# Miniprotein binders against Glycerol-3-phosphate dehydrogenase [NAD(P)+] (gpsA), part 31

Target 1, 321 residues: Glycerol-3-phosphate dehydrogenase [NAD(P)+] (gpsA), of Methanothermobacter thermautotrophicus (o26468)
Amino acid sequence: MMVTVIGAGSFGTAIAQVLSWNAEMVRLMARRSEVVENINRTRENSAYHPGVKLRDNIEATLMDGSVLEESEYVFMAVPSGNLRSIVRSMNSSLEDKKIVSCIKGIEHPGLKTMSSVIREETGSRTVFSISGPNFADELIRGMTSGITVGASTRYAREIAGLLKSPRIILDHSENVEGVEFCGILKNVYAVAMGILDGQITGENHRHSLLTLCFREMNLILNEMGYGELHDRFCGFGDFLLTSTTDKSRNRTLGLMLGKKMRLSEDSTITIESLRSIRAIRELTEGLELPVLEMVYQTMQEPENVNLYIREFQERISRPEF
Key: E = the ipSAE of ESMFold2; O = the ipSAE of OpenDDE; V2 = 0.75 times the mean of E and O plus 0.25 times the DockQ between their complexes.

## First folded at step 15 (miniprotein)

Design X11 (from X7 with K19E Y22K T73Q A87M; at its last look DockQ between E and O 0.01; V2 from the best seeds 0.00; counts 0 for: pae E 13.9 > 1.5, off the site)
Fold by OpenDDE base, look of step 15:
Structure X11 (fold): chain B 321 residues (1-321), chain A 105 residues (1-105)
Amino acid sequence: as target 1 above (321 residues)
Amino acid sequence: SEKEKIVEEFRKRMREARELLKEAAETGDREQAEELIEEAWEIAEEARDYAEELGDPKLERRAWEMEYEIAYQHFEIAEWFGDKEQMRKSWRIFRKAWRQIRELR
């Protein structure tokens, strides 16, 4: 089976490498000819993964719908903000494809998940998702990683077959949107943990705060009808990874906010994180979510972060009984 | 069959609502866009009524998905024109539709 990955970024390249173990051929689509040529010539995507050799059955191609004919499965790994435009440009070629979203983002202001955007633009009825605690740098190097497959049982088996290796642990949900939503939601709490990092007095405190974050995340998941995903790789796994490691861009963003640093508005990660946090806040209007509120307030007025942390601490000091 | 007729009416309304939404998105005129959206909304509600009459949760969900799309488009238009009141209205409808979609999943 031939598989296409659209987006030759960090994660797109990494997932292409994973898929190459099971697919006959993996086409990795990039927008820039220079990237295509470099990948094909050097067998590396040096811009994202310097020194990592890509498997021989990975071929880079230009982003063109005409080359999709031979691919049954298409994995989408582009920035969330570019998804609609990319899919729209190739929609006729994608209509009959089984499409797997790898993107951890939400369209704002419409609050559409990436799978929803893909369905809307392509008309495809076979749109699925994958998510989990998956740093691209570890994934591409073949470090063991958990991945949740969001698809019906029938298609989940096929997707699992494409991802399967001794280095990939899989779980499953039929809730495609829920799997995507977990990937978005966890970023809120990663930012929260970053903001709170300067206040952490010890490991007891850290893990107590992690518990509060996870509890709040689960409240939101339950409210959204996605409660079953709390213990999946896309839920707890990705939450924990993103909230506890310095490799997390979202946690780093929180660290910067906690230190009253000005965020670069030009950073893709900042834009995506801010968009996701705003979207989640809007979706959860009417819920009492102290962590989310602290994060949102801090994002708007970083200079007052200490006030918002104090207010948060006062709110959580109230017993639940 | 009577059931097939209702399904066809549902499909017709869903197509009509989508066309109106497309037209609304393509118009640069606010008043025209709002009229098209309101008409799309009425048609989507009719589609929902047909789905409810059939007692088919899948069709009901699709109708709510259309209302979701309509509310979204209305929100985007309202945002573009800076109409905070319409933004709030669209957002309420959006949330309602979103809730219904979840309940029907």
Scores: ipSAE 0.000, ipTM 0.195, lowest interface PAE 10.3, mean pLDDT 87
Fold by ESMFold2, look of step 15:
Structure X11 (fold): chain B 321 residues (1-321), chain A 105 residues (1-105)
Amino acid sequence: as target 1 above (321 residues)
Amino acid sequence: SEKEKIVEEFRKRMREARELLKEAAETGDREQAEELIEEAWEIAEEARDYAEELGDPKLERRAWEMEYEIAYQHFEIAEWFGDKEQMRKSWRIFRKAWRQIRELR
């Protein structure tokens, strides 16, 4: 089978390598000719994965809808902010493809998941998702990784076949949007953990706060109808990874906020995080979510973060919450 | 050996930096805390120089972790007294140390 990955960034290159073990050929679409030449000539994407040899059945190309004609599956790994325009540029070439989103983001305005954006632009009914605790540098090197496949059972089996490896552990949900929402939601709580880690030390305290963050995630998942995902790789696994490691850009944003450092407004992670936090707050009106409230207040008035952390801590120490 | 002497100099600086941080945290005097932090910083940079001379990634990581701790405590002192210039200085060093710890892992 022929598979295309659209987006040759860190994750797109990693997932192409994983797919290359099971697909006859993997086409990896990149925006820049330098990346195409680097991959095809040297078997490396040195800007993102220096020192990692890519398999010979990966062929890089520029963004061009005409090369999609041979592929049955298309994996989308572009930045969330670029997804709609990229899909529009290839729309007629995508209409009858099986499309798997690897993107952890939400479109603004409208608060749309990436699979929803793809369905709107293409009309396709075969749009799926994957998510999990998948740092790209570990994934591309064949380290053990868990992945949740969001698809109906028939297509989940096909996708699992493409991802099959002794080191990849798969679970499954038919809730395509729920799998994506887990990826969006855990980023908000990674920011929350960063804020708290920036001012609080001690492993007992830190792990107690991790528990409270995960409890809030579960309340939100239940409210949205996605509660069955809480113990899947896209749920707990990805939350734990992104909330506890220095590799997490959302946790890093939180650390800077907790230290009262100012970030550039044009920072991609800052912009995406701010939009996601606002979106989640709108979707969760009526729920008692003290961690989310602390994060939202801090994003609005960062100079007052000490007050919001104090108010948060006072609230969680009360018997009735 | 020469390597063993360099490791001992590294360990000496790390111990001294840690004691200065402890003293800085225990004093109630801002000016004394700032002086102790600055001295700890200079000594931690010396320890890092020894670790880099050895080329031992684990020792280099430990040296950057010390600078990380010093920068964090300096940031807390600066924040308490509203000194935004010192907060920015501390944060730059904090980010530099954090990046080095990630790269050495």
Scores: ipSAE 0.000, ipTM 0.125, lowest interface PAE 13.9, mean pLDDT 83
ESMFold2 (binder alone), look of step 15: mean pLDDT 81; pTM 0.773

Design X12 (from X7 with Y22E R95Y K96R; at its last look DockQ between E and O 0.01; V2 from the best seeds 0.00; counts 0 for: pae E 16.9 > 1.5, off the site)
Fold by ESMFold2, look of step 15:
Structure X12 (fold): chain B 321 residues (1-321), chain A 105 residues (1-105)
Amino acid sequence: as target 1 above (321 residues)
Amino acid sequence: SEKEKIVEEFRKRMREARKLLEEAAETGDREQAEELIEEAWEIAEEARDYAEELGDPKLERRAWEMEYEIAYTHFEIAEWFGDKEQARKSWRIFYRAWRQIRELR
């Protein structure tokens, strides 16, 4: 089977490598011709994965909808902010494709998941998702990774066949948007753990805070009808990875906010984080979510982070039996 | 002498506030409990004023301990009657008092 990956960044290249073990050919679409040449000539995407050799059945190309005609499956791995324009530019070429979103973002205003954006622009009825504890550098090197496939059972089996490997552990949910929402939600709580890092007095405290974050995540998942996902790779696994690891960009953002630092207004991670927090807050207006409120307040006014941490600490110390 | 008289007025206020607080915890009447708690706060404030006049850190700690006890009792009463807003307010005051006691040695 022919498979296309749209987006030759860190994760897109990693997932192309995984797919290359099962597909006859993988086409990897990049925006920049130097990336295309680098991959095709040297078997390396040195901009994103220096020193990693790509399999010989990966062919890079520029973004061109006509190249899609041979592919049955298309994996989307572009930045969330670029998704609508990229999909719109390829609309007619994507209409009859099975599309798997690898993107952990939300569109605001409108509160649309990436799969929803793709369906809206293409009219495709076969739009799916994957998510899990999948740092791209580990995935591309063949280290063991868990992935949740968000698709109806028929298509989940096909997608699992494309991803199968001794190093890939798969689980499944029919809730495409639920899998995506887990990926969005865990990023918010990774920011929370970063903000709180300076106040952690020991490992008991850290793991108590992780528990409170995961409980709040589960309240939100239950409110949205996604409660069965809490123990999947996209849920607990990805939450733990993202909230506890120095490589996590969202936890690092939180660390900076806890030190009263603002990133520039055009920072990609700040923009994505604010979109996600606003979306979740609107979807959960009726719930008391102290962690979410602390993150929201801090991102609006990082100079006041110590006040918001103290209000959070006061709130969680109250018994609620 | 004169300082001993001020200490005795402080102690009198503390005993009176504790008595009002015990009565607030025992009444089944929500409005009476609120009135008794308000009176306990007023008397505790007078005791704090005496402690500040003396500049005695032990008495200042005891004044915060009274505020701690009043706030916790009010929280329990609010929880019993299902008054979520008052329970939240009382817990904030309780937490503040606890922090002040911790900061004092």
Scores: ipSAE 0.000, ipTM 0.268, lowest interface PAE 16.9, mean pLDDT 86
Fold by OpenDDE base, look of step 15:
Structure X12 (fold): chain B 321 residues (1-321), chain A 105 residues (1-105)
Amino acid sequence: as target 1 above (321 residues)
Amino acid sequence: SEKEKIVEEFRKRMREARKLLEEAAETGDREQAEELIEEAWEIAEEARDYAEELGDPKLERRAWEMEYEIAYTHFEIAEWFGDKEQARKSWRIFYRAWRQIRELR
């Protein structure tokens, strides 16, 4: 089976490498001809994964719907903000495809998941998702990673067949949107843990805060009807990874905020985080979510982070019984 | 009523600005994208003026939300085309709009 990955970024390249173990051929689509040429010539995507040789059955191509005919499955790994435009440009070619969103983002202002955007633009009835604790740098190097497949049982088996290796652990949910939502939601709490890091007095404190974050995350998941995902790779796994490791851009953002550092004006992660946090706050209007509120307030006025941390601490100190 | 007319004009502009942003995000042409964003900004400013004229904090907030969206879209486009200077500028505008949205709550 031929598979296409749209988006030759960090994660797109990594997932292409994973898929190459099971697919006959993987087409990796990039917008820039220079990237295509470089990948095909050097067998590396040096901009994202320097020194990592891509498997021989990965072919880079320009982003063109005309080359999708031979692919049954299409994995989407583009920036969330560009998804609609990219899909729209290729929509006729994607209509009959089985599309798997790899994107951890939400479209604003409509608050639509990436799978929803794909479905709207393509008319495809076979739109699915994958998510999990998957840093691209580790994934592409073949480090063992857990991935949640968001698809009906029928298609989940096919997708699992494409992803499977001794280095990939898979779990499953039929809730496509829920799997995507976990990937967005976890970033809020990664930022939270970053913000709070400077206040952490010990490991007991750290893991107590992690518990509060995870509890709040689960409250939101339950409210959204996605409660079953709390213990999946896309839920707890990705939450834990992103909240505890220094490799997490979201946690790092939180760390910067906690230290009252200026947000980098050039940071895509900052913008994506802000967008996601705002979206989640809008979706959860009326819920008492102290962690989310602390993060949201801090993102807007990082100079007052200590106030918001204190307010958060006061709220969590209230008896629940 | 005059108030209803202003609200309708506001809504019209908000719809127009959104359409332009969608078009800007869809175009692969940088120059065209910049033109569309510029037009979206003009429309959003008009919308803000209508909101301010009414003195309705809810509409003002919505106007700032549009600026937020425009700035963010412009940032994404700028990054896509490798225009770091514009990306930085758009980010600053985005952040300002974000703060204003908060103040209007």
Scores: ipSAE 0.024, ipTM 0.282, lowest interface PAE 6.0, mean pLDDT 87
ESMFold2 (binder alone), look of step 15: mean pLDDT 83; pTM 0.802

Design X9 (from X7 with D29N F75W; at its last look DockQ between E and O 0.02; V2 from the best seeds 0.00; counts 0 for: pae E 16.4 > 1.5, other shape alone 2.603 > 2.5, placed apart)
Fold by OpenDDE base, look of step 15:
Structure X9 (fold): chain B 321 residues (1-321), chain A 105 residues (1-105)
Amino acid sequence: as target 1 above (321 residues)
Amino acid sequence: SEKEKIVEEFRKRMREARKLLYEAAETGNREQAEELIEEAWEIAEEARDYAEELGDPKLERRAWEMEYEIAYTHWEIAEWFGDKEQARKSWRIFRKAWRQIRELR
């Protein structure tokens, strides 16, 4: 089976490498001809993964719908802000494809998950998702990683077959949107843990705050009907990874906010994080969510972060009886 | 089966209605969006009635999935236009539909 990955970024390249173990050929689509040529010539995507050789059955191509004919499965790994335009440009070629979203983002102000955007633009009835605690740098190097497959049982087996290796642990949910939502939601709490890091007095304190974050995340998941995903790789796994490691760009963003550093407004990660946090806040209107509120307030007025942390601490001091 | 084809036709109609609805919303045409929302609700209701008449739990689940989708869309559009009352109503319907889907799994 031939598989296409659209987006030759960090994660797109990494997932292409994973898929190459099971697919006959993996086409990795990039927008820039220079990137295509470099990947094909050097067998590396040096911009994202310097020194990592890509498997021989990975071929880089230009982003063109005309080359999708031979691919049954298409994995989407483009920035969330570009998804609609990319999918729209290839609409006729994607309509009959089984599409797997790998994107951890939400469209704002429309509040649409990536799978919903794909369905809307392509008309495809076979749109699925994958998510989990998956740093691209570890994934591409073949480090063991857990991945949640969001698809019906029928298609989940096929997707699992494409991802299968001794280094990939899989779990499953039929809730495509829920799997995507976990990936968006966890970033809020990664930012929260970053903001709070400067206030952490010890490991007891750290893990107590992690518990509060996870509890709040689960409250939101339950409210959205996605409660079954709390213990999946896309839920707890990705939450924990992103909230506890310095490799997390979202946690790092939180660390910067906690130190009253000005965020670069032009940073892709800042834009995506802001979009996600705003979206989640809108989706959760009327819920008492102290962590989310602290994060949202801090992002708007980072100079007052200490005030917002104090207010948060006062709110959580009330016993849950 | 013929029954599955009919449900799939409802889904097709719903997708088309939702697509047009989002296009109307993106252009700021509130009146057209409201008309399209009503049409989408009618489709979902027809699907539910059809599923209930047949007494097939699988089809019932599919009908609730359609209600889930349109309720969520209606919430999104209501929030987009600043109609907080409708947004709250649609959100309640969304949650109800999702609970029903889970019970039918």
Scores: ipSAE 0.000, ipTM 0.201, lowest interface PAE 11.7, mean pLDDT 86
Fold by ESMFold2, look of step 15:
Structure X9 (fold): chain B 321 residues (1-321), chain A 105 residues (1-105)
Amino acid sequence: as target 1 above (321 residues)
Amino acid sequence: SEKEKIVEEFRKRMREARKLLYEAAETGNREQAEELIEEAWEIAEEARDYAEELGDPKLERRAWEMEYEIAYTHWEIAEWFGDKEQARKSWRIFRKAWRQIRELR
């Protein structure tokens, strides 16, 4: 089977390497001729993964829809903000393909899921998702990684066959959008943990707050109809990774807010986070979500973070019976 | 055909602008990123001129979508480098492009 990966960045190259163990050939689309030549001549993508040798059955090409003719599956690994334009540039070549989004973002300003963007532009009815605790540098090096496959059962088995390797652990949901929503939601709660970590210390306290964040995440997943995803790699696993490591952009944003460091008001991550929080608040209007409220208030009025944390702490200290 | 030649020139400009945009996102150098973005804007304007010459609403929409992509990428770059003035300017342009795309649906 021929498989194409669109996007030769950090994650796209990593997933191409994983796929190369099961596909007959993997075509990896890059936007720069230098990257194409480096991969094809040296078996490396030195800009993103220096010192990692790519398998011989990976062939890099430029962005060109005509080369998709041979591929059955197409994995999308481009930045979320570029997805619509890239898909549109290739749209007729993609409409009969089985498309798997590897992207954990939302299109701005419309706040559309990646699978929704792909369906709108291509008309394809076979659009799927994967997500999980997958830092690309660990994935490409063969470290153990868990991945949730979001697809109907028939296609999930095919995708699992393409991803199968000694160190890949797979779980599954038929809810394509739910798998993507987990990625959005865990980013919001990673900001929350960052804010709290910025002012609160101690491992007991940190892990108690992680528990409260995860409980709220689960309440929201249940409200959205995605409750079965809470213990999947895309849910619990990705939440833990994103909320407990300094490599996370969202946790870093939260840390800066909690330490009362000023970020640009036009900051991409701040704007993306605020939009996601507003959308979640609208969808969960009937739920009591103290963590989400604290994050929302802090992001709107960062100067008052100490007040909002105090109010949050008072709320959660009340007995629940 | 003259119409087919104009469509091909439009498509060439769109591909070139996209290439410059990816390079701008990857350079890590503020000055070079700004130069690549400026070049991408020039090429995107040429593409829109071809789309307007053809009078084809679908191509005009695609031209606005390229401008959307350039503005968004420029905004991300400006934020990464802490260039608050450029970030506001890019965001304003981004919103204009997105509004035009919606009006041409």
Scores: ipSAE 0.000, ipTM 0.138, lowest interface PAE 16.4, mean pLDDT 82
ESMFold2 (binder alone), look of step 15: mean pLDDT 83; pTM 0.803

## First folded at step 17 (miniprotein)

Design V1 (from X10 with R95Y K96R; at its last look DockQ between E and O 0.05; V2 from the best seeds 0.00; counts 0 for: pae E 14.6 > 1.5, off the site)
Fold by OpenDDE base, look of step 17:
Structure V1 (fold): chain B 321 residues (1-321), chain A 105 residues (1-105)
Amino acid sequence: as target 1 above (321 residues)
Amino acid sequence: SEKEKIVEEFRKRMREAEKLLEEAAETGDREQAEELIEEAWEIAEEARDYAEELGDPKLERRAWEMEWEIAYTHFEIAEWFGDKEQARKSWRIFYRAWRQIRELR
């Protein structure tokens, strides 16, 4: 089977490498000709994964719908803000494809998951997702990684077959949108843990706060109808990784906010995080979510972070029994 | 006192670096942003030298916080312009600075 990965970024390249173990050929689509040429010539995507040799059955190509004809599965690994435009440009070529979103993001202002965007633009009924605690640098180097497949049972088996390796652990949910939503939601609580890290007195304190974050995340998941995902790789796994690992951009953002460091309002991470936080807050209107509220307030007025932490601490210290 | 003068010079350098970072974050020009970041690094190094001369852990910590800010700003700029190599380099520097800040707590 031939498969295509659209997006030759960090994760797109990593997932292409994973897929190359099971696919006959993997086409890795990039926007820039220089990237295509470099990958094909050097067998590395040096901009994202220097020193990692790509398998011989990975071929880089330009983004063009005409080259999708031979691929049954298409994995989407482009930035969330570019998904609609890219899919629209190739919609006729994607209509009959089985499409797997690898993107952890939401479209604004409509708060649409990536799978929903793909469905809207292509009309395809075979749109799925994957997510999990997956740093691209570890994934491409063949470090053991858990991945949740969001697809119906029928297609989950096929996708699992494409992802299968001795170092890939798979779980499954039929809730495509839920799998994607976990990937967005966990970032909020990673920011929260970053903000709170400066106030943490010890490991008991840290893990108590982690528990509160995870509990609140589960409340949101349950409200959205995604409660079954709490113990999946896309849920607990990705939450824990992002909230506890210094490699997490979202946790790092939180750490900066907690220290009252000035953030550029125009930075990609700030914009993406703020958008995601706002989106989740809008979706959860009426829920009592002290962690989310603390994060939201901090993002809006970082100078008052100590006030918001204090308010949060007061709220969680109130006995409910 | 001589100590007070050094502290004031340190504070002056820190303010200068902060201003350069703001300018770097606001410019839409990649080359200009890199020049401003480079100048900010030079100033931050001078500030660190003053902190080391005083042997004040609080000032040392503040100097590392400035390195953290510079590295992160550079990371953001690099990501904005699609320079993934520089973004990674800056992220590593950022992480190093963060570790040092934690050790000084």
Scores: ipSAE 0.016, ipTM 0.269, lowest interface PAE 7.1, mean pLDDT 87
Fold by ESMFold2, look of step 17:
Structure V1 (fold): chain B 321 residues (1-321), chain A 105 residues (1-105)
Amino acid sequence: as target 1 above (321 residues)
Amino acid sequence: SEKEKIVEEFRKRMREAEKLLEEAAETGDREQAEELIEEAWEIAEEARDYAEELGDPKLERRAWEMEWEIAYTHFEIAEWFGDKEQARKSWRIFYRAWRQIRELR
């Protein structure tokens, strides 16, 4: 089977490498000719994964819808803000493709999931998702990773066949948009844990706060009809990974906010986090979500983080909480 | 009225900037994308000037939200093309616009 991955960034390259073990050929679409040449000539994407040799059945190309003709599956791994325009530019070439979104974002201001954007632009009904605790640098190096496949059962088996290896653990759900939403939510709550870690110490306290963050995440999932996903790789697993490790960009953003540190001038996580938090806040207006409120207020007025943490602590100290 | 005419000019600029951002994201040509982004900036600044002339904090907030979106779009384009210097510049502008939005609450 021939597979295309659109987007040659960190995760797109990693998923292309995973797919290369099961697909006859993997085409990896990049925007920069330098990346295309780097991959095809030297078997590396050195900008994103220095020192990692890519398999020979990966062919890099520029963004060109004409080469999609041979692919049955297309994996989308572009930044969320670029998705609509990229899909629009390739629309007719994507018409009958099975499309898997790897993107953990939401389109703003319409608040649409990535699968919804793809369906809207292409008219396709075969649009799916994957998500899980998958740092790209570990995934590309063949370290053990869990992935949730969001697809109807028939297509979930096909996608699992493309992803399978001794190091990939799979679960699945037919709720395509729910799998995507887990990825959005875990990033918000990873920021929350970072903020709290910035001012709260002690392992008992830290793990109690992790529990409260996860419970709130699940409250949102239940209200949106996605409650079945809480214990999947895309839910609990990805939340834990993202909320507890120093490699997590979202937790690091939270930590900087909680300590009132200067934000990194070239950090992409700040921009993505701001869009996601704003979107989630709008989607959950009217719900009582103390952790989310603390994160939102802190993002709006970072200099007042101490006040917002105190208000949060007072809220959760009530006997009835 | 004169106020209604200024509001309509504001809205016109907002729609034009949105269209330019869509075109910038669609071109696939780096230099054309940069030209469209610069034009969007000029239009957004005009919209902000109209909002400030009206003295309406809600419209000024919306104008800064447009500048926020332009900076974010430019950041994504810069990241996509591997222009780390422009990505850093765009991020700083994005953060400054976000702070302005907060101050207009």
Scores: ipSAE 0.000, ipTM 0.241, lowest interface PAE 14.6, mean pLDDT 83
ESMFold2 (binder alone), look of step 17: mean pLDDT 83; pTM 0.791

